# VH-VL binders against Probable pyruvoyl-dependent arginine decarboxylase (pdaD), part 19

Target 1, 139 residues: Probable pyruvoyl-dependent arginine decarboxylase (pdaD), of Prosthecochloris aestuarii (b4s6j7)
Amino acid sequence: SIFPPQCERISVEEGLKSLSPGEITFAVMARNSTNEHGRLIASSIGVALPADESVYGYLSEHHPYGQTEEQSGEYAEDLAATMLATTLGIEFDPNKDWDEREGIYKMSGKIINSFNITQSAEGQNGLWTTVIACAVLLP
Below, E stands for the ipSAE of ESMFold2; O stands for the ipSAE of OpenDDE; V2 stands for 0.75 times the mean of E and O plus 0.25 times the DockQ between their complexes.

## First folded at step 12 (VH-VL; framework fv_temelimab)

Design d3 (from c2 with light chain K52S D92S; at its last look DockQ between E and O 0.47; V2 from the best seeds 0.00; counts 0 for: pae O 7.6 > 2)
Fold by ESMFold2, look of step 12:
Structure d3 (fold): chain C 139 residues (1-139), chain A 121 residues (1-121), chain B 106 residues (1-106)
Amino acid sequence: as target 1 above (139 residues)
Amino acid sequence: QVQLVQSGAEVKKPGSSVKVSCKASGGTFSTYAMHWVRQAPGQGLEWIGAIIPIFGTAAYNQKFQGRATITADKSTSTAYMELSSLRSEDTAVYYCARGLWFGRLKYFDYWGQGTLVTVSS
Amino acid sequence: QIQLTQSPSSLSASVGDRVTITCSASSSVRYMYWYQQKPGKAPKAWIYDASSLESGVPSRFSGSGSGTDYTLTISSLQPEDFATYYCQQYGSSPLTFGGGTKVEIK
């Protein structure tokens, strides 16, 4: 997914002060669930913010089995940042991992920041366990 | 459940080319890399290259640069590997394998059944 | 590129034995992966991130290591564990596999 220009990351506390019930806005949700004992699940939203305020940013979602919170979040973050990088014409080497590509994206001066929002859990036998990660565009 | 189904075995002459297909089902296709790995008889595993279908970008082991072409068709969830200028040492089982490309992990969680390519006169 | 040397290349063991397989990298790696392959079958993901077991892998398997030296251990070998095990890495260099360790029935 893309999101409109001129967005910035804010805290949950600050965001909640800005929201009014019943407002219509843009949101992205990642959801994952399991009822298998010991199954690791995660839900992640990746976010990439362009330096040019007239350019759309990117949101990604990822809901894997068997990945740690860190691994799932890195995947989503990399996906969002790489989508934005491609849109901005930033060259990247497909043989390089996220550490190296992230550095190249930031050094370009065209991507301000990337981050992720991730929830994870481990399933319990016979009980549905669900994890959700969500990002909401403030009006 | 993710499943990768490859095209059938082939017998080829030296100097010709082969194109192996790998159809994915039961999972996300466009944002996972499709890797190609071969295994000569009695030998270990050798990485050929991969494609990231959402970008259409392929990366290759330098050993195969210029001879291997890896492509993907998102509409059919199918990846292809074409190897040209075949030699007898190209006789191997060719596997497709799904893996993570984004992030730091590059491990293969699902493999196709393999396609035997025999290059003989 | 990073070369992976597995040791031993083969071993013979009995059901119930403790088995240890090593994988040594030519340069430090952050992540090591392991695959199990049985004759005529594709490899299966077995251990990821050096020590994390893939879903469905029995708890008798464990992985450990960091830097250049990694191990896969089977605490009590079972009949279904006789297979070839491969290590695999991916860093700033092309993806590479170890040469494999064949675990055979004594």
Scores: ipSAE 0.363, ipTM 0.759, lowest interface PAE 2.7, mean pLDDT 86
Fold by OpenDDE, look of step 12:
Structure d3 (fold): chain C 139 residues (1-139), chain A 121 residues (1-121), chain B 106 residues (1-106)
Amino acid sequence: as target 1 above (139 residues)
Amino acid sequence: QVQLVQSGAEVKKPGSSVKVSCKASGGTFSTYAMHWVRQAPGQGLEWIGAIIPIFGTAAYNQKFQGRATITADKSTSTAYMELSSLRSEDTAVYYCARGLWFGRLKYFDYWGQGTLVTVSS
Amino acid sequence: QIQLTQSPSSLSASVGDRVTITCSASSSVRYMYWYQQKPGKAPKAWIYDASSLESGVPSRFSGSGSGTDYTLTISSLQPEDFATYYCQQYGSSPLTFGGGTKVEIK
């Protein structure tokens, strides 16, 4: 998904002020569910922002089994950043892990920021457990 | 849950080609690397190559360079491994394995059930 | 390529025994992983990042190591643990596996 140019991240509290019940808005959502006891699930939104404000950023979605909140978040963030890096023509070794590639992206000066929003949980026997991460785009 | 289901066993003549499929379900397909690993009877594991569907570019063990072709169809969440110029030593169980690509971890978290490819005259 | 040498190639042990498997790399690797394989089945992810247990892996398993030397340890061998274990590196292309260590019942 695309992070539109000139968009800015605002707090949930601030965003909620501009929303009304029944309103339709754009969102990128990651959802994951399990009914397996002990099953680790996560939902992540990754975001990567370019240095050039006229260029699109990226939003990614990830909902894995068996990944910690940190692992899932890094995955989503890496995905978003790598997609952006590819678009911007940043050269990188695909065999390098996120920590190394993140450094490359930052050193390029073309990607100024990346982050993720992640929620994780473990399944409970006989119950459905759902985790959601969502990026809401407001006009 | 994530599942990888491979195509059935193959019997091939030397010099021919085989194409094995691996269909993924229960998870994201495009952003995970799909690896191919084979195991000769009674032997260890050997990495053939991998593809990241979202990029469409495959990487290969040099041993199989030019002889193995790995492809992916995102619309069907299916990866393929074609091995040409088959020889008897290619007789093995061929596994697809999903590999974490993004993030910090680089291991195979899910495996297909394997496809036996027998090359015999 | 990085060669991984597992030791021993096979071992016989009894239920309750402590089992240690080693994996030695020809060059330093950043990432080492372990898989468990039972006859006629695909390998299963067992230990990732040298010391982290995959989901569902019993706590009697542990992994350690860095650089060129890694170990998988079973503190008290259980019947379901009899299998072949493989180490695998992702530090350098091509990806390589150890030769495997078959843990057999004595």
Scores: ipSAE 0.555, ipTM 0.860, lowest interface PAE 0.8, mean pLDDT 94
ESMFold2 (binder alone), look of step 12: mean pLDDT 89; pTM 0.917
ESMFold2, look of step 14: ipSAE 0.192; ipTM 0.713
ESMFold2 (binder alone), look of step 14: mean pLDDT 89; pTM 0.910
OpenDDE, look of step 14: ipSAE 0.014; ipTM 0.640

Design d4 (from c2 with heavy chain A59N; at its last look DockQ between E and O 0.51; V2 from the best seeds 0.00; counts 0 for: pae E 2.7 > 2)
Fold by OpenDDE, look of step 12:
Structure d4 (fold): chain C 139 residues (1-139), chain A 121 residues (1-121), chain B 106 residues (1-106)
Amino acid sequence: as target 1 above (139 residues)
Amino acid sequence: QVQLVQSGAEVKKPGSSVKVSCKASGGTFSTYAMHWVRQAPGQGLEWIGAIIPIFGTANYNQKFQGRATITADKSTSTAYMELSSLRSEDTAVYYCARGLWFGRLKYFDYWGQGTLVTVSS
Amino acid sequence: QIQLTQSPSSLSASVGDRVTITCSASSSVRYMYWYQQKPGKAPKAWIYDASKLESGVPSRFSGSGSGTDYTLTISSLQPEDFATYYCQQYGDSPLTFGGGTKVEIK
């Protein structure tokens, strides 16, 4: 998904002030569920922002099994950043891990920021456990 | 849960081609790398190549460069491995395996059940 | 390419035994992984990042190592542990596997 140019991240509290019940808004959502005891699930939204505010960034969605919150978040963030890097023509070795590639992206000066929003949980036997991460886009 | 289901066994003549499929379900297909690994009878594991479906570009073991073609169809969550100019030594079980390509973890967390490809005259 | 040499190629052990498998790389690797494979089945992820157990892997398994030398250890071998174990590096292309270590019942 696209992170619109000149879009700004605001707090949930501030965002909620702009929302009314029944209103339709745009959102990028990651959802994951499990009913397996001990099964680790996560939902992540990754975000990558370009240095040039006139160009769009990227939003990624990731919902893995067996990954920690940190692992899932890094995956989503890496994905978003890598997509943006590719779009911006940044050269990188895809075999390098995230911390190395992240460094390359930042050193290029073309990607200034990346982050993720992640929720994880462990499944319980006989019960459904759901985790959600969501980016809501407000006009 | 994530499952990788591969196509059935193949019997091929030398010089022919084989195309094995791997359908993924229960997880995100496009953002993981789908690897192909083969195992000759009684032998170890050999990496053929991989594709990240969202990018569409495959990487190959140089040993198979020009002979293996790995593709992916995002709409069906299916990866393919085609091997041409088959030889007897290509007889093996071929596995698809999902790789954690992004982040810091890079290992094959899920495997297909394998596809036996037999090359014989 | 990075060659991985496992030792031993095979071993016979009894239930309750301590088992140690080594994987030696021709050059330093950053990422080492282990897989368990039983006859007629696909390999299963077992240890990732040299020392972290995959979900569902019993705590009797452990992994250690860095650089060129890595080890998989089973503190007390159980019946379900008889299998072939493979090390694999993900740090350099092409990806390579060790030759495998078959753990057989004595």
Scores: ipSAE 0.213, ipTM 0.748, lowest interface PAE 2.7, mean pLDDT 91
Fold by ESMFold2, look of step 12:
Structure d4 (fold): chain C 139 residues (1-139), chain A 121 residues (1-121), chain B 106 residues (1-106)
Amino acid sequence: as target 1 above (139 residues)
Amino acid sequence: QVQLVQSGAEVKKPGSSVKVSCKASGGTFSTYAMHWVRQAPGQGLEWIGAIIPIFGTANYNQKFQGRATITADKSTSTAYMELSSLRSEDTAVYYCARGLWFGRLKYFDYWGQGTLVTVSS
Amino acid sequence: QIQLTQSPSSLSASVGDRVTITCSASSSVRYMYWYQQKPGKAPKAWIYDASKLESGVPSRFSGSGSGTDYTLTISSLQPEDFATYYCQQYGDSPLTFGGGTKVEIK
């Protein structure tokens, strides 16, 4: 990993409860590992920020098996954005995928940014392979 | 490693209800969709509905709207499907399956072992 | 909702044969998936995003297609490949499965 060891993974629920408006002073880490040959692993952190600075943003963690970097990152980003959308009362169609829901969230004007931080790798037999995604959030 | 373990087989009378449980272990529960799919003897797969536990609400195949109730208990990592007003045509194996809801890919990555529900007089 | 029609409903083939299964949608779908099911067992994820093999799926399996027409192909059929294969879509419409294709080994 290129992230410092002081990075710490927290749940979305823990992050939400520990935040005050305008206070973001922690790091979020997602970690995944395998020693199985050919096992695709990823670690992702999703981030969603509201347009209203008095409203809390959302962070998500995702560390799947069998997903590409794009799939894993998109999942994490969608999770963070959808949690924020639900909190903000944005209506969306549960039968639609991220491409359509992302458009709805953006057009609402209530979610200004969403993105992800992802690392992916394939395992090698007899060797531990570890992927870490870490985000440090500042006030 | 994700595992889905379902409750045991049931024999029910017409007009009654059945409630099948699906306990998840070895993975995140609250942010994955839990789907219910049934398969009548010798027949194909039929989607009943799903719930995403963190949101607490379910959606249903219109065929089952009004008869099926899907719930989740985050504290025990267990999903439930209750089917009321049972008929003999409801005799089937009922599966729970975990699916991705977030992102663009929406397929079932893990399945329970199945629960046989037999509806007979 | 989008209806998925699989063809054939069943087939018999010899070990080593190439087998092709089709799945046709009543309207364009964004994503197609395939499952393998053996008698008495739960289905298993087999092919995702039309052409990508799940972990542990033999390379003799392949998938292709876009829009309304999708295929699953087994390049050299083996005895362990006898099963029923289902296609599935989910996304722009409520989730639906195809009717299944039973593959029997002669």
Scores: ipSAE 0.350, ipTM 0.724, lowest interface PAE 2.7, mean pLDDT 84
ESMFold2 (binder alone), look of step 12: mean pLDDT 89; pTM 0.912

Design d5 (from c2 with light chain L95Y; at its last look DockQ between E and O 0.77; V2 from the best seeds 0.00; counts 0 for: pae E 2.1 > 2)
Fold by ESMFold2, look of step 14:
Order: C-alpha cells, then structure tokens, then sequence
Structure d5 (fold): chain C 139 residues (1-139), chain A 121 residues (1-121), chain B 106 residues (1-106)
C-alpha cells in the first residue's frame, strides 16, 4: 500500500484527540490468528517515509506463521523501504542484505525514516489467538 | 501454511533444455525469494539462483550464468527454472525453496518435493 | 565465492551420545544456517542465524559460532536424528552449502 504525501507519525493518544465519533478515516490492518498450540503468529505494518513532500510513502503488511516479532517487523519494514526506494529510483544491489540497503536508502537523502509496528503471540490449544497491527491515516 | 509443488520428472537428451515449475500456495508469493537448488545423485546441494517475484530480478550462481533462466508469474504464484545446453552432469533432483529476502534472515524455510531431471543419450 | 567445509563427512554414534558437526568457511560469513535432510526427502530448515532453532526442532539440538567457524551439536542422539546435515551461508553470492555430514545410528 501507498499513503499520501506529508504524513508524519503521531501517537495513538494524540491521534484519537483528532477524531470525532462517526468520522471516516483510512486504516491499514495486518491480522493473523491460530488455534494451534505453540504456533508463532505475528502481524506487522512496515512504514517508509519519503523526504520529498510531493511523494507517496509506503505501508506494507505482513502476517506470517513461524516468525518472531523481530523477524516479522524487520521483514515488513524492509519491504516498505525497498518498495519506496524502487519507486524513487534509488540504486541498490538486490543481493545485499538489509543493513547495507538501509544505509544506501538513507544516504540517498530520499527516505527520511522507516519503522514497523508489530504484535505477536503464540497459540494456545483450543483457543483462537489473534494479533492485529494497524496504522490509521488521519486527515 | 506454505506448500511448494513442483512439476514432474523429466528425461532429456544432451544439448536440450528443461523448464521446471514450482507453484506456491498457502502464503505470500511476490515478496519472498524463490531459490533453485540441485542435488546430483549421492551428492550435496548446489545453489543455482533465485528470483524476487515482485521485482522480477533474478540472480545466478556464476557456474550457471548463461545457461539458467529463472522467472516468476505472480498471477499463478509459480516460479520457473530453465536450464539449457544440458549435459549428463546436469542429472539431478532440482528443488525450489522459498527464502526470506526482506530483513536480515535469508535461509530457505520451505522446499518443494524436488524434480528429477535425467539427462541421457 | 565462500567455500564451506563440513567435518566429519560421516559418523556413526550410539543413542544418547553427544555429537558435534563442524562447518568452516573460507572467509567470514554474515549468517550460517543448518538443514536436515532425510533419505529421499527435501531438506528441512533446522537452525537459523547460527544458533536459533526452527519451529519443531528438539531442544537437544544447538548451534554456535561466528565468523568462519560454526558447529551443530546434538546433546543426546536419538534414532530419529539419522539424517544428513548441511550448513549454508548467506553473504556474497552465490549462497553455498557445505558438503554435508551423514549421521548414522549404530
């Protein structure tokens, strides 16, 4: 997913103060669930913010089985940043890992920041366990 | 739960080409790397190359550069490996394997069942 | 290209024995992985990032190492551990595998 130019990260508390009951806004949600004992689940939103205020940013979603919170979040963040980098024409070597590619993206001056929002859990026998990660876009 | 299902065994003549398919289900296709690895009878594992379907870019082991072509079709969640100018030494089981490309973790988490390619005259 | 040398190429051990498999790289490796392959089957992911066990891998397995020298250890060998184990590196392309270590139960 893409998101409009000029967005900035704010806290949930601050964002809620900006909303009225019945107001319509856009959200990107990653959701995952399991009823299997010991099954790792995660839901992640990756975010990449462009430096150019006229350019769309990227939101990624990822909801894997068998990945830790760190693995899932890192995947989603890399995906968002790499999609933005590709759109911006930033040269990178697709055979290099995230540490090197992240450095190239930042040195380009075209990507300000990337981060992720992840929730994870391990399933319990006979119980449905659900994890949700969500980014809400405020006007 | 991810499953990788490969096309059936092939018998080929030297000098010909083979194209092996790998259909993915039960997971995300376009953002994971699809790798191709082969194993000659009684031998170890040899990496051929990989593709990241969302970019359409393939990377190859130099040994196979010029002979191997790796492609992906996102609409069918299927990756392909074509090996040309076949020799008897290319007789092997060919595996597709999915790997995490994004992030720092790059190992192969799911493998196809393998496709035996026999090259004989 | 980074070359991986596994040692030993094969071994026989009794149930309950401690078994250690070594993987040595020709130059420093960012990440080392281990796979288990049983006869007639595809390899299975076993240990990732040198020391972290894949889901469902028994706790008797462990991995360690950094740089060029890595090990896989089975603290108390069980009959179901009969398999060939491969190390695999990620770094500069190509992604290379060790020659394998076949573990046989006496």
Amino acid sequence: as target 1 above (139 residues)
Amino acid sequence: QVQLVQSGAEVKKPGSSVKVSCKASGGTFSTYAMHWVRQAPGQGLEWIGAIIPIFGTAAYNQKFQGRATITADKSTSTAYMELSSLRSEDTAVYYCARGLWFGRLKYFDYWGQGTLVTVSS
Amino acid sequence: QIQLTQSPSSLSASVGDRVTITCSASSSVRYMYWYQQKPGKAPKAWIYDASKLESGVPSRFSGSGSGTDYTLTISSLQPEDFATYYCQQYGDSPYTFGGGTKVEIK
Scores: ipSAE 0.427, ipTM 0.746, lowest interface PAE 2.1, mean pLDDT 85
Fold by OpenDDE, look of step 12:
Structure d5 (fold): chain C 139 residues (1-139), chain A 121 residues (1-121), chain B 106 residues (1-106)
Amino acid sequence: as target 1 above (139 residues)
Amino acid sequence: QVQLVQSGAEVKKPGSSVKVSCKASGGTFSTYAMHWVRQAPGQGLEWIGAIIPIFGTAAYNQKFQGRATITADKSTSTAYMELSSLRSEDTAVYYCARGLWFGRLKYFDYWGQGTLVTVSS
Amino acid sequence: QIQLTQSPSSLSASVGDRVTITCSASSSVRYMYWYQQKPGKAPKAWIYDASKLESGVPSRFSGSGSGTDYTLTISSLQPEDFATYYCQQYGDSPYTFGGGTKVEIK
């Protein structure tokens, strides 16, 4: 998904001031569920922002099994950053991990920031456990 | 839960080609690498190649370069491995295996059930 | 390519035994992983990043190592642990596996 140009990240509290019950808004959502006891699930939104404010960034969605919150978040963040890097013509070795690629993207000067929003949980026996991560886009 | 389901066993003659499929379900297909690994009878595991569906580019073990073709159909969440110019030594169980590609972890977390390919005259 | 040598290639042990499997790489690897495979079945992810257990893997399993030398240890062998274990490196293409270590019942 696309992170619109000139879009600014704001706190949830600030964003909620702009929302009214029943209002329709745009969102990128990651959802994951399990009913398996001990099964680790996560939901992540990854975000990558270009240095050029006139260019769009990327939003990614990731919902894995068996990944920690940190692992899932890094996966989503790397995905978003790599997609943006590809768009911007940044050369990188696909075999390198996130630590190395992130360094390459930053050194290029074309990607200035990346982050993720992640929630994880372990499944409970006989119950459904759901985790959600969401990016809400406000006009 | 993530599942990889492969096509059925194949019996081929030397010089022919085989195409094995691997359908993924229960997870995101495009953002993981799909690897192909084979195992000859009673032998170890050998990496053939991989594809990242979101990019559409495949990488190969040099041993199979020019003979193996790995493709992916995102619309059906299916990966394919075609091996040409088959020889008896290609007789093996062929596995698809999902590999983490992004982030810091890179291992094969899910495997297909395997496809036996027998090459005999 | 990076060659992985496992030792031993096979071993016989009894339930309750401590089992140690080694994997030696021809050159330093960044990522080492272990898989468990039972006859007629696909390998299963077992240990990742040398020492982290995959989900569902019993705590009697452990992994350690760095550089070129890695080990998989079963503190107290259980009946369900009889299988073949493979190490695998993801640090350099082509990705390679060890020859495997078959853990058999004595």
Scores: ipSAE 0.773, ipTM 0.911, lowest interface PAE 0.5, mean pLDDT 94
ESMFold2, look of step 12: ipSAE 0.299; ipTM 0.699
ESMFold2 (binder alone), look of step 12: mean pLDDT 88; pTM 0.884
ESMFold2 (binder alone), look of step 14: mean pLDDT 88; pTM 0.897
OpenDDE, look of step 14: ipSAE 0.432; ipTM 0.831

Design d6 (from c2 with heavy chain G27Y; at its last look DockQ between E and O 0.51; V2 from the best seeds 0.00; counts 0 for: pae E 7.6 > 2)
Fold by ESMFold2, look of step 12:
Structure d6 (fold): chain C 139 residues (1-139), chain A 121 residues (1-121), chain B 106 residues (1-106)
Amino acid sequence: as target 1 above (139 residues)
Amino acid sequence: QVQLVQSGAEVKKPGSSVKVSCKASGYTFSTYAMHWVRQAPGQGLEWIGAIIPIFGTAAYNQKFQGRATITADKSTSTAYMELSSLRSEDTAVYYCARGLWFGRLKYFDYWGQGTLVTVSS
Amino acid sequence: QIQLTQSPSSLSASVGDRVTITCSASSSVRYMYWYQQKPGKAPKAWIYDASKLESGVPSRFSGSGSGTDYTLTISSLQPEDFATYYCQQYGDSPLTFGGGTKVEIK
């Protein structure tokens, strides 16, 4: 997904204070579930913000098995940032790991920030466990 | 459900080329890597290369650089592997396999049924 | 490039036996994966991250190891476990597989 120019990240607390019925511009959700014992699950949303205020940002979603919270969030963030980098014409080697690509994107001066929102859990046999991550944009 | 359906068996002459297709369904084709792995009769598995369709960039095992071409068509959710200058040693079953490309994990969670390519005179 | 050596290349065992397959890497690997392949079929993901069982894999299977030395163990061999098992590493290109271990039931 893309989102409008000139957005900035705000805290959940600040967002909730500003939120009124009918004021959400759009939302995106990632969901994952398991009932398998020891199954590691996560749901992540990645976000990438451009430096140019006239350019759209990017959102991604990722809902893996067998990844830690950090790995899942990194993947989602990597995807969002790399999609934005491609749109902006930033050169990168897609075969390199995120650590190296993140450095290139930030040094370009065209991507201000990237981050992720992740929820994770480990399943228990006979119990359904569900994880959800959500992002909303306010006017 | 995730499915990878490959094109049918091919019989080719030495020196020719073959193009194998892999049609994906049940997931977001563009954001997962598609790998190609071959298996000669009675032998083990050999990685050929991979593509991430949203970027269109392919990576290859150096052994196949110059002979292998991996592409993807996002509009049909289909990946392709073309191998040129075929030799008898290229006789194998060719598999497509879905993998994670980004982040820190790379393994193949879903495989196509395989395509037998026979190189014979 | 990282070479994976599986041992043994083949083995024959009785139902109920404990079976151990090894995979040794030429240098330290970050992640190790295992696949099961039955004759005439594509490989199936079996064990990921060295020790985690894929969905639907029976609990008699286990994996362990780190660095260069990894194992797959079947605690009590069953008739449906007849297959070839492959290890696979993640690292710099190219990614590589072990030579396989064929498990036959006597």
Scores: ipSAE 0.039, ipTM 0.644, lowest interface PAE 7.6, mean pLDDT 83
Fold by OpenDDE, look of step 12:
Structure d6 (fold): chain C 139 residues (1-139), chain A 121 residues (1-121), chain B 106 residues (1-106)
Amino acid sequence: as target 1 above (139 residues)
Amino acid sequence: QVQLVQSGAEVKKPGSSVKVSCKASGYTFSTYAMHWVRQAPGQGLEWIGAIIPIFGTAAYNQKFQGRATITADKSTSTAYMELSSLRSEDTAVYYCARGLWFGRLKYFDYWGQGTLVTVSS
Amino acid sequence: QIQLTQSPSSLSASVGDRVTITCSASSSVRYMYWYQQKPGKAPKAWIYDASKLESGVPSRFSGSGSGTDYTLTISSLQPEDFATYYCQQYGDSPLTFGGGTKVEIK
């Protein structure tokens, strides 16, 4: 998904001020569920922002099993940043891990920021557990 | 649930080409790497290459560079591995496997059932 | 490429036995993984990140190691554990596997 140019991140509290119940809005959502006891699930939204505000960034979605919140978040963030890096023509070794590639992306000066929003949980026996991460786009 | 379903067994002559398919379901196809690994009869596992569908860019084991072509069709969630100039030593079971390409956790968490490719005169 | 040498190539053991499989890398690897494969079946992810068990893997399995030396251990071998185990590194291209260790019934 695309992170629109000149779009800025605001707090949930601030964003909620512009929303009304029943309103239709645009969102990128990651959802994951499990009914297996002890099974780890996560939902992540990754975001990567370019240095050039006239250029669009990227939003990614990831919902894995067996990954920690940190792992899932890094995956989503990495995905978003790598998509942006590819678009911007940044050269990188895809076999390098996120820490290394993130450094490369930032050192290029073309990607100035990346982050993720992640929720994780463990399944409970006999119950469904759902985790959601969502990026809401406001006009 | 994640599933990888591969095409059926192939019998090919030396010098010919084979194209194996791997249809993925149960996950976001584009954001995971699809790897191809083969196993000759009674032998170990050998990595051929991989593709990240969303990027369309494939990486290859240099051993297969120029002979293997890995592609992905996002619309059908299907990955392909084509191997040309087949030789008898290419006889093997070919597996597709989902890889956790991004982040720190990278391994093949799901595998196709395998496709036997037999190369014989 | 990074060569992975598993030891032993095969072993015979009885139910209840402690089994240890080693994987030695020609150079230090950052990511090591283990797979279980039974005859006529595809490999299954078994241990990831050297020591973490894949979902559904019994707790009698464990993995350890760092750098060039890694180990898979079965504390008490069960009938369903007879299989071939492979180590695999993801840290350097090309990705490579160990030669496998076949755990057979004594």
Scores: ipSAE 0.209, ipTM 0.752, lowest interface PAE 2.5, mean pLDDT 92
ESMFold2 (binder alone), look of step 12: mean pLDDT 90; pTM 0.918

